# Ledger of designs, part 187: VHH binders against q9p7j3

Target 1, 174 residues: q9p7j3
Amino acid sequence: MILPLFPETQVHVFVYENVSNCAAIHEQLISQNPIYDYAFLDAATILYKKQVYSAIIRALEDRRDEQMKTKTIHSEVILSLSPKTEISSAFRQFSMTKKSKNIVVVKIDSKLTEEEEFERLDKLVEGNRVEFSDEELQKLIDFKVLKKNYKLDPSTLENPLASILSSIALRGYS
Short names: E, the ipSAE of ESMFold2; O, the ipSAE of OpenDDE; V2, 0.75 times the mean of E and O plus 0.25 times the DockQ between their complexes.

## First folded at step 15 (VHH)

Design da75 (framework vhh_6qgx_2)
Fold by ESMFold2-Fast, scan of step 15:
Structure da75 (fold): chain B 174 residues (1-174), chain A 124 residues (1-124)
Amino acid sequence: as target 1 above (174 residues)
Amino acid sequence: QVQLVESGGGLVQAGGSLRLSCAASGFTFKGYAMAWFRRAPGKEREFVATISWRGSSTFYTDSVKGRFTISRDHAKNTVSLQMNSLRPEDTAVYYCAAELGYAIFNTASEYDYWGQGTRVTVSA
């Protein structure tokens, strides 16, 4: 997909549930295997499509403005999900772990079509692909994790979208 | 109460310029994407331009690119649209709109708050 604010940038987002090989994927990410050059997120932290797209736009804006704090656009997407400026905290909060069960995978600047990326990812991820939709994400979210990551009060938990979007857009400017 | 108020519309001849302004009442634009849309008589709202909260990202519809410039002033809590080289086809009611966070697709349905509009008439 192409975002109007960044028309030269191709974006793909994939969702996998019931992933059995997260430990193996995590090991490949630690070893910096270039085949795994994606942002691998724990789906327990993602509630809305707009949450992911907002983090992508924030990361692309920071890259264009030469304000990236991390080494890759994919790590910048992970940072951009966090309400805080600390890199290690963001990765701890949002990245997939060896214990993850469901994941959201983001690819920026792909030279491949969405279908080609999908075929590639299907070889790397041992799980069931589901639609990138608010309905599917709501089945995978952990509200305890979401509340902690975005510091949500009981009053905002019923409709957390505004708090999430504010946190992403205003990180470092509050 | 959240209100957006547009100003600066009027009658101008083709080739002329106008500057539209949008001021917020009841909230600040902090963290909001701001946009201008327009509606010609008998038509639906058309996207014109958007600017991100930090002001560093802008996007324009092709028909106004190079002629219109969107800008924002955080201290004054305003968004402006400088319209140059106006054409009769630019005749419309212009609306200011706000969306919390980032506008993703720049469709009217994404924007949560709207002004009442300011009329721009460009004579041939």
Scores: ipSAE 0.658, ipTM 0.832, lowest interface PAE 1.2, mean pLDDT 90

Design da76 (framework vhh_6qgx_2)
Fold by ESMFold2-Fast, scan of step 15:
Structure da76 (fold): chain B 174 residues (1-174), chain A 124 residues (1-124)
Amino acid sequence: as target 1 above (174 residues)
Amino acid sequence: QVQLVESGGGLVQAGGSLRLSCAASGFTFKGYAMAWFRRAPGKEREFVATISWRGSSTFYTDSVKGRFTISRDHAKNTVSLQMNSLRPEDTAVYYCAAERGYAIFNTASEYDYWGQGTRVTVSA
């Protein structure tokens, strides 16, 4: 996908369900294996496509403006999902863990096509790829996790989009 | 009591310039992407330009790229559209719109607040 605000930046987002090797992937991320240069998110934390794209745009804006707080664009995407400025909290809240079952994978600045990235990821991820759509994300979300991460009241949890988008855009300004 | 009010429309000859302004009352633009849309007679509303809430990212539809410039002033709580090298095809009612967060796809349905519009007529 190409985002209107960043037309020269190639963006791919993949969703995998029933992933059996999250512990192995997590070990590769800790070792900083460059083959795993993606943002690996726990799908339990992602409800909308617009949530992911908002974090990507925020991260790209901060990179362009030389305001990134993390070392890579992919870690900046993870930070950008969080309503808080604390990097460690963002990673605890949104990153894939050894116990994750479903994941969302973001690749920015890929020189590969979506098909080529999928072939590469299919070798790394032992799970079933599903469409990146609000419908599929709704099957994987954990509303208790979402509520905690974005500090949502039960009434707000019934329609959380506005709160999520504000949290991402206003991080560090409220 | 959220209101967006456009101004600056009018009649201009082809090749001329106009500056549109949008002012908000009842809220600040903090955390909102701001956009301009237009509707030509008998047509649907189409996207023209957007600016992110920090003012650092902009996007224009191809037909106005290089001729129009969107800007915002946080202190004055305003968004402007500088329109240069106007063409008869630019004739439309121009609308200011606000979308919470980031403008991702720039479709009219994604925008939360709308102004009433200001008319721009470009004579051949």
Scores: ipSAE 0.633, ipTM 0.820, lowest interface PAE 1.4, mean pLDDT 89

Design da77 (framework vhh_6qgx_2)
Fold by ESMFold2-Fast, scan of step 15:
Structure da77 (fold): chain B 174 residues (1-174), chain A 124 residues (1-124)
Amino acid sequence: as target 1 above (174 residues)
Amino acid sequence: QVQLVESGGGLVQAGGSLRLSCAASGFTFKGYAMAWFRRAPGKEREFVATISWRGSSTFYTDSVKGRFTISRDHAKNTVSLQMNSLRPEDTAVYYCAAEYGYAIFNTASEYDYWGQGTRVTVSA
């Protein structure tokens, strides 16, 4: 897909459920294997498509403005989901772990089509692909994790969208 | 009670300039994407321009690129649209709109808050 604010940038987002090899993927990420140059997110932390797109736009804005805090655009997407500026905290909160079961995978600046990236990811991820949609994401979210990551109270948790989106945009300024 | 209030519309000759302003009542624009939309006589509402909350990212519809400039002032809690080299086809009611965080596709349905509009008439 192409985002109007960054029409020069190709973006792909994939969702996998029931992933059985998260521990193996996690080891590849720790070893910095370039084949795994994607943002691997725990689906337990993602409630809306717009949450992911907002983090992508924030990361692209920071890259363009030479304000990235991390070494890759994919790690910047992970940081951008966090309401806080601390990198290690953001990765702990949003990154896929060895115990994850459902994941969201983001690829930026791909030279491949969406289908070609999916074929590549199918070789890396042992799970079932589902549509990147609010309906599918809402089946995978963990509201306890969401509440903790965005510091939501019971009132905000009933309608968290505005709080989440504002947190992503305001990271480092609130 | 949250309101967006537009000002600065009016009648201008082709080739002239106008500056539209949008102010918020009941909230701050901090953390919001801001946009201008317009509705020409007999047509549907169309996107004109957007600006991210930090002001570093903007996007314009092709027909206004190079002629219109969107800007925002965090201290004054305002967003503005500087319209230069106006053409008769720019005649429309101009609306200010706000959306939480970032605007993704710049469709009218994305925006949660809207002003009542300010009329711009450009004579030939």
Scores: ipSAE 0.598, ipTM 0.794, lowest interface PAE 1.3, mean pLDDT 89

Design da78 (framework vhh_6qgx_2)
Fold by ESMFold2-Fast, scan of step 15:
Order: structure tokens, then C-alpha cells, then sequence
Structure da78 (fold): chain B 174 residues (1-174), chain A 124 residues (1-124)
């Protein structure tokens, strides 16, 4: 995908359900294996395509402005999903864990086509690839996790979009 | 009552300049992207420009790149559009709009809030 605000940046987003090897992937992420240089998110935390794109844009703004708080653009995407500035908290809330079952994978600055990234990721992830769409994401979300991560009150659970998106853009500002 | 109120429109000759302003009241639009759209007589609304909450990211439609500049002032709760080197084809009603987060697709349907518009007429 090409984002109008960052037209020179290559962005790919993939969704996998029923992933059986999350523990093995998590081990590779901890060891910082460069083959796994992606943002691996727990799909239980993602409700909308715009949520992911907003985090990507926020991370790209911070990279351009030399304001990144983490070491890589992919870790910055994970941080950027959080409404708070605390790095460790953001990673606990949004990153894939050994116990995750469904994941969203983001690749920025890929030198590969979307099809080539699919071939590569399909070798790393033991799960079923599904479309990156609001419909598919809605099947995988955990609303209790979403409510906790974004401090949503019960009245916003039916339409939390504005609250989630504005908090991503606003993070660190009053 | 949430309102977006545009001002600064008028009649100007080709090659001239106008500065449009949009004042927001009743809501601060914190964490919202602000945008300008326009609608020429007999045509559909088209995207003109957008600016992120922090003001560090902007995007312009090709026909206005290099001529128009969008800016934002949090203290005044305003977004402005500086229009230089105006052309007859820029004649339209200009609308201020807001959406949560960032402008992803730059389509009118993604924007939750709209002003009433300000008319710009550029004579040959």
C-alpha cells in the first residue's frame, strides 16, 4: 500500500489466524533475528485497518522528525499503537506473545513485492492467511483487551474508532 | 455545539492570492486531521489538502502542489489555507473538514465534521 502522507514508503500488512508457532516466533523476536524484522502484533488488540495505518503514519512521522523512541521502525509502530509514551507498557499491550493465536504483521521499507513478502512470511508463520479487512479483524478482536488498552468506557465500545484513532495521533500531547 | 466556520473567500483575479481560515468551536479536535475540500459549480467535492495534528505531515492534491500551503494553529484552534498563483479552475466553494487520527484515504466520506463553506471566485 502507498500512504498519501508518505508516498515513498512501502507498506505491507498481513493477517494470520490460528497460528500454532507463536512461541517459536516470539523466541526469534527476543533473539533479534533479522529475518523476523517485522512488527508482530496480537490481533486481539486490532479492530480497524485505520488503527494500523494510523500507528504506521505516527511511526513514520517520528522517524522523519528524528523523534523515534525505539530502535527500529517496526518497534516504533508497536509503540505508536499505544495512547501512552511508556515503551514497555506498549509492547506488553500490543505485541504478539507466546500465547497469541492470531497476529497482524507489518512490514515497512520492504524491498520485496507484497507477493514476495507473503511467500517469505508463509514460511515463518504456521497459520491461515486472511484478508487485511475490518471484517476479518472484527472476528479476531478481544474487546476486553481493546477497552483496557485505550481506556474506553462502556458507551464507546459500539463505536470506538474516533477515540482510538485520535489517541494514536495525540500520544504525548495535551 | 461543534462548529467549523470558514472565512477569507472572495473574488480575486488570476495570479492573485487568498488566505482561507477555519475556526473550530465547541471541540478542540485534539488528535484529529484537518483538511480542505472544494466543490466547483456542477461538480463533486474534491480533496485539496490535509494536515496532521502535530502539523508535521501534509498532503496536497496534484493540481495545487506548490501553490497552496495548509497550516494549523492549536492555540487559536484554526486551520488555514494559503492560496497563491490562483487560477480560474480554482473557483469553488471551499470546505473545512476534520477526521480522527490521520488522513489515510483523503475521501470526503472519511471526514466526520464539516463547515458551511466559503466561496472563492477567480476571474480570468
Amino acid sequence: as target 1 above (174 residues)
Amino acid sequence: QVQLVESGGGLVQAGGSLRLSCAASGFTFKGYAMAWFRRAPGKEREFVATISWRGSSTFYTDSVKGRFTISRDHAKNTVSLQMNSLRPEDTAVYYCAAEPGFAIFNTASEYDYWGQGTRVTVSA
Scores: ipSAE 0.716, ipTM 0.858, lowest interface PAE 0.9, mean pLDDT 90

Design da79 (framework vhh_6qgx_2)
Fold by ESMFold2-Fast, scan of step 15:
Structure da79 (fold): chain B 174 residues (1-174), chain A 124 residues (1-124)
Amino acid sequence: as target 1 above (174 residues)
Amino acid sequence: QVQLVESGGGLVQAGGSLRLSCAASGFTFKGYAMAWFRRAPGKEREFVATISWRGSSTFYTDSVKGRFTISRDHAKNTVSLQMNSLRPEDTAVYYCAAEPGWAIFNTASEYDYWGQGTRVTVSA
């Protein structure tokens, strides 16, 4: 996919259900294996496609403006999902863990097609691919996790889209 | 009570300039992208330009790139559109709109807040 605000940047987003090897993937991420240069997110934290795209746009803005706080664009996407600036907090809140069952995977700047990235990821992820859609994400979300990560009260939890997206845009300002 | 009110429209000759302003009241739109759309007679709303809350990202539809400049002022709670080198095809009612975060898809259906519009007529 191409985003109008960053027309030269290739973006691929993949969703996997029932992943059985999250512990193995997590170990590769800790060891900084370059084969795993993706943003691996816990699907329990993602409710909307726009939530992921907003984090991507924020990360791309910070890269363009030489304001990235992390070493890679993919780690910057994970940070950018958080309404706070603390890196370790953001990774605890949004990253895939050894106990994760469903994941969202983001690839930026791929020279490969979406299908070629699927073939590559199928070698790394032992799970079932599903469509990146609000409908599929709604099946995987944990609302208690979402509420905690974005500090939603009961009134905003009924329709959290605006609160989530504005929080991502306001990170570091309020 | 949340309102967006546009002003600055009028009649101008081709090659001329106009500055449109949009004043927001009842809500600060913190963390919201602001955008301008336009609608020519008998047509649907067309995206024109957007600016992120931080002002660090802007995007323009191809037909206005290099001619129009979008800006915003948080203290005044306003967004503006400077229109230069106007063409007869720019004749339309211009609307300001707001959506949370960024203008990801530049489609009218993504926007929940809209102004009433200001009319721009560009004569040949």
Scores: ipSAE 0.734, ipTM 0.870, lowest interface PAE 0.9, mean pLDDT 90

Design da8 (framework vhh_6qgx_2)
Fold by ESMFold2-Fast, scan of step 15:
Structure da8 (fold): chain B 174 residues (1-174), chain A 124 residues (1-124)
Amino acid sequence: as target 1 above (174 residues)
Amino acid sequence: QVQLVESGGGLVQAGGSLRLSCAASGFTLKGYAMAWFRRAPGKEREFVATISWRGSSTFYTDSVKGRFTISRDHAKNTVSLQMNSLRPEDTAVYYCAAEPGYAIFNTASEYDYWGQGTRVTVSA
């Protein structure tokens, strides 16, 4: 996909459910294996397609403006999901862990088509591919995690979209 | 209640310029993208331009690129559209709109808040 605000940048987002090898993937990420150069997110933290796209745009905006706080664009996407500026906190809140079961995977600056990236990822991820849609994400979200990560009160939790999206764009400029 | 109020529309000759402004009241739209849409007589609402909350990211529809400039002022809680080299086909009612986060697909359904519009007529 190409985003109007960044027409030069190719973006792919993939969703896997019932992933059985998250511990093995996590080890590859810690060892910084270049084959795993993606943003691996815990699907328990993602409710909307727009949440992921907003974090991607924020990361691309910070890269363009030379304001990235992390070393890679994929790490910057993870940071950009957080309403706060602390890198370690963002990774604890949004990154895939050894115990994750469902994941969202983001690839930026791919030289491959969406289907070619799926073929590559299917070799790395032992799980079931599902569509990147609000409907599928809604099946995988953990509302307790969402509430904690975005500090949602009961009234906001019933319709959290605006609060989540505005906090991503606002991070560091409150 | 958040209100967006447009101003600056009017009648102008082809080749002329107008500056539209949109003032937000009720609360500051922190973390919101702002946009301009327009609706020509007999047509549907179409996207014109958007600006991110920080003001560092903008996107324009091809027909206005290079002629229109969108800007925003956080202190005044306003967004503006400077329209230069106006053409008769720019004749429309211009609407200010706001959506949380970033403009992703630039469709009208993504925007939470809308103004009532200001009319721009460009004569040949």
Scores: ipSAE 0.736, ipTM 0.866, lowest interface PAE 0.9, mean pLDDT 90

Design da80 (framework vhh_6qgx_2)
Fold by ESMFold2-Fast, scan of step 15:
Structure da80 (fold): chain B 174 residues (1-174), chain A 124 residues (1-124)
Amino acid sequence: as target 1 above (174 residues)
Amino acid sequence: QVQLVESGGGLVQAGGSLRLSCAASGFTFKGYAMAWFRRAPGKEREFVATISWRGSSTFYTDSVKGRFTISRDHAKNTVSLQMNSLRPEDTAVYYCAAEPGSAIFNTASEYDYWGQGTRVTVSA
């Protein structure tokens, strides 16, 4: 997907299923190991590619406008997935945990090529790489988690895309 | 039924101005990015301009920068395109499009909601 407002920003998104070392990755994130400078998301919370891109674009807009609420662009992406402004709630809802099984990894401002990031992440993540596509994401989503995070009612669950994306855009204005 | 309706097209001479409007009916498009695309005779649909829900982010194709201004009015549920210094090359059918989210996209395939278009003809 082209980001026309941010054409010089390198954005890579990776999806891993059946990850066996989430506890180890979580410990590296807590210790702030710079090798793990990515946004690690629980794939149980992500249904669409556009959901991730909407959060990325929102985070990049807030960085451009000097309105970021978190210290890094990667933590701002995690916050931007949430329909609410509370940072701690967003991280509880969308971040990878030690119990996660499938993850979505976002890298912004990479100094490496996408191929080099693939090779690097494959060494850090003990799981199977899958394509970043709506088809693959729909295999990994937990609809109970999605419903809770975006406050979806039964009728909206039939086609939640518009509700999810508009909630991300409306955060702080609803 | 969710519908976008364009208006304001017409015939104008080169150097003139037109203001296009897009009204949404059946839905308020809260949290949606709104865009204008155009299709000239014999050509594919091309991007013109987009505006975020907050109005704080706009993006224009290079050929219209400084000449066209996109804006939106939340109270009226409309998006507008002010077209100044029109050129014969601007002759096209202009379409309003909407996509949920904060995304600024310049490709037609990223937009799921479309109007029927309004025709703009710029004479030399």
Scores: ipSAE 0.472, ipTM 0.736, lowest interface PAE 2.4, mean pLDDT 87

Design da81 (framework vhh_6qgx_2)
Fold by ESMFold2-Fast, scan of step 15:
Structure da81 (fold): chain B 174 residues (1-174), chain A 124 residues (1-124)
Amino acid sequence: as target 1 above (174 residues)
Amino acid sequence: QVQLVESGGGLVQAGGSLRLSCAASGFTFKGYAMAWFRRAPGKEREFVATISWRGSSTFYTDSVKGRFTISRDHAKNTVSLQMNSLRPEDTAVYYCAAEPGYGIFNTASEYDYWGQGTRVTVSA
């Protein structure tokens, strides 16, 4: 897909549930295997499609403006989900872990079509692909994790969308 | 009470220019995208332009690219639309709107806050 703010950039987002090989994937990410050049997110942290799109747009904005804080666009997407500028905290809060069960995978600047990326990812991820939709994401979210990651108080927890999205765009510029 | 109030509309001849402004009060819109939409007589609301909180990311509908410029001023809590080389088909009521985060797909339903509109008439 292409986002209006960055029409030159190809974006693919995939959701996998019941993933059995997260430990193996995590090891490949630590070794910086280029085949695994994606943003691998823990689905427990993602409530809305707009949350992922906003992080992608923020990362692309920072890349364009030469303000990236991480080495790759995919790591920048992970950082961009965080309301804070601390890289280590963002990765602990949003990245998939060895114990993750459900994941969201983002690919930016793909040399492949969406279907070709499906074929590649289905070989790397041992799980069930589901639709990238608010309905599917809401089956996988952990509200305790969401509350902690975005510092949501009881009044914002009932309608967290505005707080989450504005924090992504605002990060570092209040 | 949160309000967006547009100003700067009026009558102008084709080829002329107008500058629209939108003043926000009751909320700072920190981390919000701000946008302009328009509604021509007998038509539905159409996206015109959006600007990110930092002001570094903008997007325009094809029919206004190169003619319109969106900008924002955090100190004044305003968003502006500079309209140059106006055409009769630009005749519409212009609305400012705000959405948390970014203007993702720029549909009217994505925007939570709206002004009442300011009328622009471009004569031949």
Scores: ipSAE 0.751, ipTM 0.879, lowest interface PAE 0.9, mean pLDDT 91

Design da82 (framework vhh_6qgx_2)
Fold by ESMFold2-Fast, scan of step 15:
Structure da82 (fold): chain B 174 residues (1-174), chain A 124 residues (1-124)
Amino acid sequence: as target 1 above (174 residues)
Amino acid sequence: QVQLVESGGGLVQAGGSLRLSCAASGFTFKGYAMAWFRRAPGKEREFVATISWRGSSTFYTDSVKGRFTISRDHAKNTVSLQMNSLRPEDTAVYYCAAEPGYPIFNTASEYDYWGQGTRVTVSA
């Protein structure tokens, strides 16, 4: 997929449910194995496709403007999901953990097609691939986690899209 | 009550300039992207330009690149479109629109708020 604001950047997003090897993946991420150079998100934190795309665009905007706060574009995507400026909190709130069961995986700057990335990721992730769609994401979300991460109040909880998306764009510029 | 109100349209000769403004009231649109769309007589609404909340990211449709400039003023809660080197093909009703977060695909369906439009006529 190509985003109009960043037409030179290749973007792929994948969703896996019922992942049995999150602990093993987490260890590879901690050891910085380059084979695992993706943003691995806990699907419990993602409600909409636009939430992921907004974080990607925010991360690309910060990279272009030389304002990245993390080492890689993939870690910057994780940070960019957060409505807060604190890096460590963002990673704790949105990154996959060894106890995660459903994950969203983002790849930026891939020279591979979506199908080729699927083949590669299927070797790393022991789970079931599902469509990257609002319908599938809404089966995997944990609303308690979402409410806590974005500090949603009762008036916005039933339709939180605008609040979530605007907070991603606004973070650090209020 | 949330409103977007466009102004600045009119009749101008080819090669001339117009500045469109969109004033937002009832909502600050913090963290929202703002855009201009247009609809020519007998045609569908098409994307013209967009600007991110920070103002550091803009995107223009190819036919207006280098001629149109989108800008934003947070204090006045406005977005503007400076249109230079106007062509008869730019004749349309111009609409201001807003969507939360970042512009992703620049399609009309992505935008949640719309103004009523302002008419621009460019004579040969």
Scores: ipSAE 0.759, ipTM 0.874, lowest interface PAE 0.8, mean pLDDT 91

Design da83 (framework vhh_6qgx_2; at its last look DockQ between E and O 0.83; V2 from the best seeds 0.00; counts 0 for: pae E 3.5 > 2)
Fold by OpenDDE, look of step 16:
Structure da83 (fold): chain B 174 residues (1-174), chain A 124 residues (1-124)
Amino acid sequence: as target 1 above (174 residues)
Amino acid sequence: QVQLVESGGGLVQAGGSLRLSCAASGFTFKGYAMAWFRRAPGKEREFVATISWRGSSTFYTDSVKGRFTISRDHAKNTVSLQMNSLRPEDTAVYYCAAEPGYTIFNTASEYDYWGQGTRVTVSA
């Protein structure tokens, strides 16, 4: 898809459940295999589509404004999900781990159609693709992790979206 | 109480200019994307322009590109819409809107706060 704020950048987001090879994927990421040039997120930490897209937009703004804190746009997306400025914390909070079962995969600067990109990614991920929707994300979320990552309290839990989006936008701008 | 108050509307001849302003109170613009919408007579409300909270990213509907400019002032908690080369089809009530984070979808339902609107009339 195309984000209105970045019309020249094609973005694709995929959701996989019951992924059996997260450990293998993780090893490839550690080795910086260029075939795995995606942002691999733990779905347990994602509640809304807008959460993911906001992180993408934040990363893209930072890239455009030459304010990236990480080496790659995809790692910047992971960082951008976090309200914390520490890269290591962001990765621990939101990145796919060897033990992950459900993942959200983000591709930025894609030259392929969504279907073509899916075919490529499907060779890397051993799991079931599900719709990228709030409904499906809600089935995969760990609310304990979500609450921890964004420090949600009873006052913000009624509308966690606003709190999450503000946290993403305001990272490093206290 | 959250309030968005638009100003700057009025009657102007085709080819003229107006500058709309939206002042926020009851909350800060920090962390909020701002947008302008408009509703022409007999039509549905439509998206006009948006600006990220940082002010570094903007997006315009095609019909206003090159003519309208959205900007914001964090210190004053305002967002503005400079409208140049106005056309009769720009006649509408213009609304200021705010949403947390970034504009992802240019739909009215995504915005949490709205102003009461300011009327812009462009005569032929």
Scores: ipSAE 0.878, ipTM 0.932, lowest interface PAE 0.6, mean pLDDT 96
Fold by ESMFold2, look of step 16:
Structure da83 (fold): chain B 174 residues (1-174), chain A 124 residues (1-124)
Amino acid sequence: as target 1 above (174 residues)
Amino acid sequence: QVQLVESGGGLVQAGGSLRLSCAASGFTFKGYAMAWFRRAPGKEREFVATISWRGSSTFYTDSVKGRFTISRDHAKNTVSLQMNSLRPEDTAVYYCAAEPGYTIFNTASEYDYWGQGTRVTVSA
């Protein structure tokens, strides 16, 4: 996918369900293995495509403006999902863990087609790829986790998407 | 209620300039991406330009690059489109659009909020 705001930046997003090797992937991420240079998100925290794309765009804006707070663009995506500025809390709340069962995987600055990137990623993830769509994400979300992460209350229940997207956009600016 | 109101349209000769404005109300203007679309007679609505909520990221359709400038003013809750070196092909109804957070699409279906449009006519 090419983002209008960043037309030279190729982005791919994949969703996997029933992933059996999250513990192994997690070890590779801690070891900073460059083959695993993706953002691995827990799908239990992701309800909307727009949620992921908003975090990607924010991370890319911060990179361009030399305002990144983390070491890589992929770790910056994880931070950008959070309504709070604390890096460690963002990773605990949104990143894939050893206990995760379903994941969303983001690749930024890809030089590959979606199919080619998928073939590389599919060698790393033992699970079933599903479509990156609001329909599929809805099946994988944990609404209790979502409400906690974004502090959704009765007043925001009618339009949770707008509250979530505003949180991503405004972090550090309010 | 969310409201977007465009102004500044009119008749202008080719080579001239026009500045469109869109006043936003009924929501927190901070945190919303803004865009301009246009619809020429007999055509579908097409993307013109977008600006991020901080105003630091802009994107333009190829046919207007270098001629049009999108900007926003948080104090006034407005987004503007400065249109220079106008051509007859720029004749259209211009619409202001808004989406919370960031927009990643240059298609009209991805924007939740729309103004009523302002007509721009560029005569030869």
Scores: ipSAE 0.349, ipTM 0.682, lowest interface PAE 3.5, mean pLDDT 88
Fold by ESMFold2-Fast, scan of step 15:
Structure da83 (fold): chain B 174 residues (1-174), chain A 124 residues (1-124)
Amino acid sequence: as target 1 above (174 residues)
Amino acid sequence: QVQLVESGGGLVQAGGSLRLSCAASGFTFKGYAMAWFRRAPGKEREFVATISWRGSSTFYTDSVKGRFTISRDHAKNTVSLQMNSLRPEDTAVYYCAAEPGYTIFNTASEYDYWGQGTRVTVSA
């Protein structure tokens, strides 16, 4: 996908359901294996495609402006999903865990095509690949997790997407 | 009620300049992207420019790059479009619009809030 605000940046997003090897993937992430240089998100935390793209844009904006708080663009995407600036909290809230079942995987700056990244990821992830679409994401979301992560109350539940997206762009600024 | 009200339109000669402003009321638009769209007679709405909440990220359609500048004032709750080196093909009704977060797609259907428009006519 090409983003108007960052037209020279390659962005690929993949969704896997019923993943059986999350514990093994998590071990590779802890060991910082460069083959696993992706943002691995728990799909239980993702409401719509726009949420992921907004976090990507925020991370790219912070990288361009030399305001990244984490070591890689992929870890910055994870931080950027959070409405707060606390790195450890953001990772606990949005990163895949050993117990995750469904994941969203983001790759930025790849020189590979989307199809080539699919072939690579299919060797790393033991699960069913599904389309990155709002329809598929709605099957995987956990609304209790979403509500806690974004501090949603009854007044924002009528349009949670607007609250979520604006919080991503606003984080750290008033 | 939430309103976006455009102003600054008018008749200007080719090569001239015009500054459009959009005043928001009833809502602060914190964390919202603001954009300008235009619609020429007999045509669809087309994207012109966008600016992020922080003001550090902007994007312009190719036909206006280098001639138009979008800016934002949080204290006044306004977004502005400075239009220089105007051409007859810039003749249109100009609309300001807002969407939460960032401009991901530069299409009208993505924007939640719209002004009523201000008319710009550029004579040859």
Scores: ipSAE 0.765, ipTM 0.883, lowest interface PAE 0.8, mean pLDDT 91
ESMFold2 (binder alone), look of step 16: mean pLDDT 82; pTM 0.848

